# Designs tried in a protein design chat: VHH binders against h2kzm9r124to488. Part 55

Target 1, 365 residues: h2kzm9r124to488
Amino acid sequence: RFTIDTSRAKSNQYVVSLCSKKIGIIEYPDGRSDKQPCDVYWHNVVLSDMNKIVTSPQSRVNKFPGMTELAKKISLTHSISSMQKLFPDEYAFYPNSWFLPAHLADFHAFYRKAQALGKTEMWFIVKPDEGAQGTGIYLINSPNQIRNVDQRQLVQEYVADPLLMNDKLKFDFRVYGVIKSINPLSIYVAREGMARFCTEKYEKPDSSNFKNLYAHLTNYSLNKANEAYVHSNTLQDQTRGSKRLLSTVFHQLESRGVKTKRLWHDIKLILVKTTLAMLPEIMLHYEHHFYDSTGPQCFQIMGFDVMIREDGTPILLEVNAAPSLTADHIVPHPGRTLLEGGQRVRSIVDEVIKIPLVRDTLLLV
Key: E = the ipSAE of ESMFold2; O = the ipSAE of OpenDDE; V2 = 0.75 times the mean of E and O plus 0.25 times the DockQ between their complexes.

## First folded at step 16 (VHH; framework vhh_6fv0_2)

Design z4 (at its last look DockQ between E and O 0.77; V2 from the best seeds 0.77)
Fold by OpenDDE, look of step 16:
Structure z4 (fold): chain B 365 residues (1-365), chain A 124 residues (1-124)
Amino acid sequence: as target 1 above (365 residues)
Amino acid sequence: QVQLQESGGGLVQPGGSLRLSCAASGFTFSSYDMYWVRQAPEKGLEWVSWISGSGGETYYKDSVEGRFTVSRDNAKNTLYLQMNSLKPEDAAQYYCARVTTTGGFEVIYPYDYRGQGTQVTVSS
């Protein structure tokens, strides 16, 4: 029987343990006392001592060395930008981006040129490089509105023409991919994913509404704090929820005449192209981390945040090297704000997505 | 056993045309979307064209749009790629491919069930 070490799974431990049990894998939640290698090591994050823990080349580990850093906004942009220079049409799915402070002048130049061409209503999103879950994100319509030009930040063109459904809520997709191996490269996409909806109706950004992040940012971590957030208790209810299944939304889009097969195809290509863009650095980090030994086989679940433009074309927003595998959410206590604490409640949408994802990943490797 | 066999490749001059064929066996051909993919020297596999199982929908890589035409004859279990106005950058080993699902996953790279491929060379 296959064995799995979950001693470092931390936040992922619940779902991994559950799936391990379901598929008959012997779990060691505290590691193996006999110091024998496990078949699989599951880590919540990339650890610097991975090479000391996973010593057997026959073992597998669910993290690539350096992936956390590589998936950061600036690093990702660098990887993709390199490919855009070589293949501009093929990598048009990533918005124009500038990393500060290095590209500040370039950003100004871009802006000036755009204005000269009559593009006066351009908006940009500023993202901290180390920021997670929407923290520190803000919109600008001029380079002069950057709050701190010396701070490491990513500036991207804001997607101002999102595809909207009848509810007029901006949404994106969290698509899950698995890099099974890098030599040779092998990539899988989960058929089920997540749609994340804003909690306020979308309006094109202007000086009056650009601060309303509930209308402009799709991040769950942000929108969950809004009273307008809709938690779904059943699969039936999720069709109108702030979180929906990807399959549900695709069905809804199809009913509106969207060519969903093409859309899905384009999304898959984004995953492949993005991974290819990252691959040289992934390989470099792997070789560096395991330089003194034959390294284990690495695999990794990745999250790709994709937004659909009004014209039906997908655009990559972000890559997450450690997407949340938790299947619960916190509901505020009656009469209290989320900041004051809440009760953990089961998220049916997350369960439907993440449990099979982890299960099938374990079966895949 | 799933089998795919590509043919029709060759040497052509820039601006020339080729028609590739792919013979499929071992599965219900009409039930599967099919892909043309290619691999140039020192490059990875790249998607070229897609056609739905019924043949009602077709998509193309931007660089080949308007020049290439994918089609299929489900009665003959054959996939086709008409390549017109060929360019040097089109030179590659061409494969027909079928995507496979494993559990809740789709394989998106590399493409499953490829044939041996057929070589397309574009040279003056």
Scores: ipSAE 0.760, ipTM 0.903, lowest interface PAE 0.4, mean pLDDT 93
Fold by ESMFold2, look of step 16:
Structure z4 (fold): chain B 365 residues (1-365), chain A 124 residues (1-124)
Amino acid sequence: as target 1 above (365 residues)
Amino acid sequence: QVQLQESGGGLVQPGGSLRLSCAASGFTFSSYDMYWVRQAPEKGLEWVSWISGSGGETYYKDSVEGRFTVSRDNAKNTLYLQMNSLKPEDAAQYYCARVTTTGGFEVIYPYDYRGQGTQVTVSS
């Protein structure tokens, strides 16, 4: 007989409640009034007062303290870059990165070394830090093209050789990992995930299309962050929708001669190596948060965004500490915009992915 | 209960060969993909090769490809690793590991090895 507190699950509550009912877990959607702990606490985000909410060492909570910050681009890049310096071949799955202005000289040195090795067409994406003024995301092919070099910003290698499907659309995979525990470390991967496609054909950067691609990169970055892409709701729509099953795309890749079992193995290694790179900070934040008491056992569903190079090798793009677990999306009312309100509709692709993900996570813990 | 037992290690000169075996019991061997993994001193476990449950597909770590061959005999519940052209950097304790699933998940850390392993030593 297991209990779950879903009072802080917010938009994810529907899927968690459904799965709890299916497996016989007693749910407290408003929390308990009797001051007794639940066996599991399901939060939608990492809460700063988690140590006041989850007080029993026998309880489990679906978030690690500090993980929101640790998974953000700055902290993630620091963790992986540190491992890249120690183990460059093992951590080649993450684009080389430089934090300006501090690493400006290092970036110039990298560029000059690459030129000495004969690399003449190199592209880099420049991303403003959260406080950068007047700077949007843009492409460069030389360090001299960086705008406002004295301001905090991130420069990364731009992956200009993505694997494309027949429709020439760029895509990435959303792969779900579960950190079951950190002492000892235990990690699982969901065998099903999501493939997310751009709505416009990919064009490689060159001197003639450079400025035109700038606007497309900005739109792509914004559209990828918006989970409300055009969705496929039938199997027949799978080739036209922006969101498709990972398993469907893997079968398509295999039909085109891609070695998909090797690809899957390489993706699993990315999940493990990324978690290992983050682990020291995860452990420190846990110890700090629960310094004066025995804390709960934390677990967490993580989203990993992976793109595939044209040679079949995977590249880590992002880590999401709180991926959406919703199985519906919001569409506008007839004759109105989404800003004026909307209505919820079912997403079959999200159901196929997320209901088993949450159900099996609850069974795992 | 799941059991895996490795054997066939030993001392070999550089350029020599060894054949490792892994005897499996307590599960339906042919239903599971398998790894060979190894651990050298001061290093963690690293994968070496993978083979599908049927034995029809294999792949290798780049540093051993062309030198090592993984195979299985599902009638005998046995996994093999033929190691040719051995180098000093191949010296390690070798384990076989099962690719373990639970529900819709695969276990990806730690590797699911159960045996004591078998030592491979390469010296002049």
Scores: ipSAE 0.775, ipTM 0.896, lowest interface PAE 0.4, mean pLDDT 83
ESMFold2 (binder alone), look of step 16: mean pLDDT 79; pTM 0.792

Design z5 (at its last look DockQ between E and O 0.78; V2 from the best seeds 0.74)
Fold by OpenDDE, look of step 16:
Structure z5 (fold): chain B 365 residues (1-365), chain A 124 residues (1-124)
Amino acid sequence: as target 1 above (365 residues)
Amino acid sequence: QVQLQESGGGLVQPGGSLRLSCAASGFTFSSYSMYWVRQAPEKGLEWVSWIDSSGGETYYKDSVEGRFTVSRDNAKNTLYLQMNSLKPEDAAQYYCARVTTTGGFEVIYPYDYRGQGTQVTVSS
């Protein structure tokens, strides 16, 4: 039987343990006392001492060295931008981006040119490089509105023409991919993913509504704080929830005449192209981290945040090197706000997505 | 056993035309969407064209749009790629490919099943 070390799985431990049990893998939650290698090591984050923990070349580990940093907003932009220069049409799925402070002048130049061409209603989203879960994000329609030009941050064109359904809520997809190996490169995509919905109706940004992030940002961490957030308790209810299954939303889109097969194809290409753009750096980090010995086989679950434009074209928003594998949400106590605390409740949508994802990943490697 | 066999490649001048064929066996051809992919020297495998199982929907790489036409004959278990107005950058080994699912996953790179390929050369 296969063995798995989950001593460093931490937040992932519950799901990984559950899946291990389901598929008959022997789990060592505290590591192996006999110092024998496990077949698989599961870490919740990329650890700097991975090469000291995973010493057998026959072992597998669920993280690539350096992936956390590589997937950050600025690093990702560098990788993709390099490919965009070579293949501008093929990599058009990533919005124009500038990382500050280095590209501040370029951003100003872009803006001026756009203004000269009569594009007077452009909006941009500013994202701190170290920020997570929507923290510190804001919209601007002019470069002079940047709050701190000396801070490391990413400026991107804001997607102001999202595909909307009848509920008029902006949404994106969290698509899960697995990099099974890098030599040779092998990539899988999960058939089931997540759709995240804003909690307020979308309107094109203007001076009166651009601060309403509940209408403009799809992040769960942000929208869950809104009273308008809709938690789903059943798979039936999730069709109208703030969090839905990707398959559900695809079905809904199909009913509206969207060519969902083509859409899915395009999304898969985004995953492949994005991974290819990152591959040189992944290889470099791997070689560097395991330079002194034959390294283990690395694999990794990746999250790709994708938004669909009104014309049906998908746009990559973000890559997550460690997508959350937790299947819980917090429900406020009766009569209290979420800020005052709440009860942890299982999310059926998350369970349906993440449990099979982890299970099938373990079966894949 | 799943088998794919490409044919129809050759040497052509720029602006020329080729028609590639792919004979499929070992699976229900009409149940699967099919792909044409290609690999040029020192380049990775790249997607060229997609056709759904029925042949009702087709999609192309932007660089080949308007020049290439994918089609299929499900009765003959054959996939086709008509390539017109060929360019030097189209030179590659061409493969027909089928996407497979493993559990809840789809393989998206590389493609699971592909033949030996057929070589397309476009003279400069």
Scores: ipSAE 0.689, ipTM 0.886, lowest interface PAE 0.5, mean pLDDT 93
Fold by ESMFold2, look of step 16:
Structure z5 (fold): chain B 365 residues (1-365), chain A 124 residues (1-124)
Amino acid sequence: as target 1 above (365 residues)
Amino acid sequence: QVQLQESGGGLVQPGGSLRLSCAASGFTFSSYSMYWVRQAPEKGLEWVSWIDSSGGETYYKDSVEGRFTVSRDNAKNTLYLQMNSLKPEDAAQYYCARVTTTGGFEVIYPYDYRGQGTQVTVSS
């Protein structure tokens, strides 16, 4: 029968073990001692020594070499921007981006053209490359506001027109894609995903508030834990929690007149086009990692974070190479902040999303 | 096995019309949404139109909106594409494709086309 090595699944092991048991896969949670390879290896992150861990060409591993770096904001933006130059209309789903100083003239030309067309509200986020995880990010509304134009930095359109729910909270979707193979390219999307809501009402940038927004943007870049998120613990609480099922939010959008079947199609195109933009680098890293030998068949669950503009068009925000597959979440201890520690509680929303996702991924491979 | 067979292509003058057909078998046609896709020389496969399983909802690539109409006859297991006001840019091999699901997934690349397609040529 099929075998799976989950010894490097770490926090994701519970869901993977549960799914393995349900479909009859023999699990080796501590690795295999009989010197035979497993059919599947499940890692929680992309491991730099994958070629020493997964040695059989008949094995499958749930990560592509190098994908962590390729999915990071800078590398992702480089890949998509290259496609935007060749196919600007096809890749309009990603915010316009410029790598300074090299593209400074292009940024000025974009701004002048947009002004000539009468666009008066344009905001951009600037991420200096100073090495401290977004330390010093800021918001601008004119190229003249860029600090130290000779330094390496990323300028990106700030999407200031998100679609809001009736409570004026902005949200994004976490959509799960599976790259089943790259030669030939084969991509699947999970029909269920997550919608994540902010707990504070959205305010558009303007000349009087951008300094306060700048401070909040820099604080967010430094904070990996979001203590303001509210987690839904039951399905009956779904409409009021910070984490909701994508299907629930799609139904709510449909009742407000959003063309949700067109939206879903556009989201699927985002997943495909993003993967195509990344594909040359994915293939190069695979070939380098396995030195022209016959390596394993890689597959990977990817998280795509998508927001919706108020006109109903989706925008790609981020790609996560190793989305969490855990079925619980951390809440603060009573009367304390999450930064002071927390406790784990069961998440029904995560179970409904992630158990079928992992089960069906195992069945695909 | 899933089978899709396209027909109705041909040579048309600019501004002319063609009606493509796609005969489906080997699956419950009325349970699936369908695409029309096309491929011009040295180009990738390009989405053209979509229709839901009942035929009640459709949408189109912007460049063909208002000129093309997708429809289906579930009793005959047939998908159609009415192409009016044809332009040289529309010349391509046209395929129908199923929106295929497996478990909780949809297949999103490549498009699930199975036929040989039908050639549309637009010339004066």
Scores: ipSAE 0.770, ipTM 0.891, lowest interface PAE 0.4, mean pLDDT 83
ESMFold2 (binder alone), look of step 16: mean pLDDT 79; pTM 0.791

## First folded at step 17 (VHH; framework vhh_6fv0_2)

Design d1 (at its last look DockQ between E and O 0.82; V2 from the best seeds 0.00; counts 0 for: unsure alone 64.8 < 65)
Fold by ESMFold2, look of step 17:
Structure d1 (fold): chain B 365 residues (1-365), chain A 124 residues (1-124)
Amino acid sequence: as target 1 above (365 residues)
Amino acid sequence: QVQLQESGGGLVQPGGSLRLSCAASGFTFSSYDMYWVRQAPEKGLEWVSWIDSSGGETYYKDSVEGRFTVSRDNAKNTLYLQMNSLKPEDAAQYYCARVTDTGGFEVIYPYDYRGQGTQVTVSS
């Protein structure tokens, strides 16, 4: 009856296979030998040859062409900043950003206006052009601290006022959204998600710790594991701390007087508005990829990383086009570092989140 | 099935008031958070206000805060929007929408409205 090709699900295959069995979907983990199309194709990442693999217009595939690039920090910031220019109040959930040198005057004007309003402790993160000499990310607290102002670079507001739990640990939420379709646009949010806590207590930038934060940000951005983290305001730490359920942390926040229903509504708006900001490019990439025929119906599970300011407002940090759907994680072997290899261990928190996420996505499509 | 029926729209002068109603049936109304949304010709569908399932918590789009009040009567399965100090920019077709779950998901776009809506017209 209903069929799924999981041959390209890779590390996510376990959860997808489990969910397929539970709901009675016929799985082809090695692909179909009879060359007939499946109803669903589950890919681990956005594949550049998707149009050669998924050829039937009746099929569904769990990735949109080009989404990996569209969700990366630079492209995402372009999309959201364009909307911020048109609708500044509606898109205030994303840190203010300037592409230099083109927006240098705008950045100076922003800084002077903020100073006139009494804001004296402002920090900004600067990401120089990736291909230029020196790729170091650094912090500034004044526009005149920007090096090489005539070089292409991204300046972004550094969110230095995160809401902290009682243990003074910084955290963010991983919220899962599903783009079910783009014509017509249909978006869902998973009610359960993840909260990730840093392993170190938060340290606010100042003149005395500034160079240490520089070194941390630069080291974090340059290494291979750090490519995904360049898109987020969690660059203070190399690794995240304990994983908790979003629902658990929401109850904790509620007990502290945070209006969690308003918070949840604001997070839902972030998902919708971010998707709307990206939508023109998503549509163009789809049309380019399937230009000579009616292509498959794409859907996609997206990860949205959201930080909460101390005043309770959510800030979008990052969008992940291919969030991990694994229910295990790698733990260092006893007495060794994670770099020396590791051992796969089941994660109950990940199972509670990801099995229903995948199951209900399959039922939705 | 799920039905939402809006009423109470009409023609008012700037600064006037209207009270919209939304009659709900086909679901357990008291278990769901609700929206009011509106659609003007030059704008897409936009969120106006939200109320939780108990009626204990509300919030509003900035442009209507202080002027509009959402409420609900769970015993009568009815949602209300009191609209005061109406402005020309408030003219729109108004819909109530349910915050709808399916499995472990919540529908977040498009808004889950089912009725014909009710027209609010503000003459100057």
Scores: ipSAE 0.726, ipTM 0.863, lowest interface PAE 0.5, mean pLDDT 82
Fold by OpenDDE, look of step 17:
Structure d1 (fold): chain B 365 residues (1-365), chain A 124 residues (1-124)
Amino acid sequence: as target 1 above (365 residues)
Amino acid sequence: QVQLQESGGGLVQPGGSLRLSCAASGFTFSSYDMYWVRQAPEKGLEWVSWIDSSGGETYYKDSVEGRFTVSRDNAKNTLYLQMNSLKPEDAAQYYCARVTDTGGFEVIYPYDYRGQGTQVTVSS
């Protein structure tokens, strides 16, 4: 029988264990005491000793060495920018970006040029490289508004023309991809994903509303703290929730006349092109990590955050090398804020997405 | 067994035209979206065009939009690609492809089902 080591799965252990049981994989939650290799090793993070833990070349591990760092904002931008120089039209799905402090002068030059051309309503989003879940993010409409120019951070053009539905809430998609292998390259996309909605109605950024992150940022970790967050208890309710199934939102878009087949196709191409841009660095990290032996086969679930512009074109916002696989929410106690505490409750949207995702990934490898 | 066989490639001058064909067998052709992909020397596999199962929707790579036309005859289990105004950068091995359905996933790179391909050369 197929075996899986989940001793380092940590936050992923629950869902991986559940799926392993469902499909008949023998799980070792504490590792194998007999020192025999498992068929699969599921790690929450890549540690420096992974090559000592996963020693059999016939084994598989759910993380590529270096992927976590490579998927970070500045590293990702470097990879994509390299491809943009060669293929500017094909990689237009990624906003113009500058990493500080190195590209500060370039950013100023860009801004001046844009101003000279009459583009006076441009906005930019500033993201700390080490930041997660919307922490430290803010909007600017001039380079002079950068809070700390010496700090390592990413500046991107802000997408100010998002596609909106009748509720006027800004939203993006969390699309899940699986890199099954890198030699040869093999990429899969999950049919089901997540739509994340802001909790306040979107308005184009201006001096009066640019600080309202509940209207401008789609991150769940941010919006869940807003009282306006809508938690769904059923699949019927999720159609109006702050989290929705990708398929539900696609259906809603189709009903509005959006060409959803084209949209999905374009999204798939973004996944492929992004992965291709990252591939040289992925290969390099793999070779370095397993330099003294034949390494195991690596695979990885990736999250791609994609926003749709008003004209129907998708834009890549972020790549996640370790998307959350938890399937519950923390709901505030009645009459209290989330900061005051809450209870863990079932997330039907997350369950519908993530359980099959992990299950099918295990079946794929 | 799924089989795809491409034909119609050849040598043309810049500005010339070719019509590629793909004969499909071993599956219900009319039930699947079909793709054209190409691979130039020292380059990776790239998407060129796709057509939905009914033939009602077609999409193209930006660089070929307006020059290439994809079509299909479901009664004949055949996929076509009319290529007009060919450019040197269009030179490649062209493949027809079908996406594999693997549970909750779609294969997006590379395509599992494709033929041997047909060579397109564009030279003055």
Scores: ipSAE 0.704, ipTM 0.876, lowest interface PAE 0.5, mean pLDDT 93
ESMFold2 (binder alone), look of step 17: mean pLDDT 77; pTM 0.791

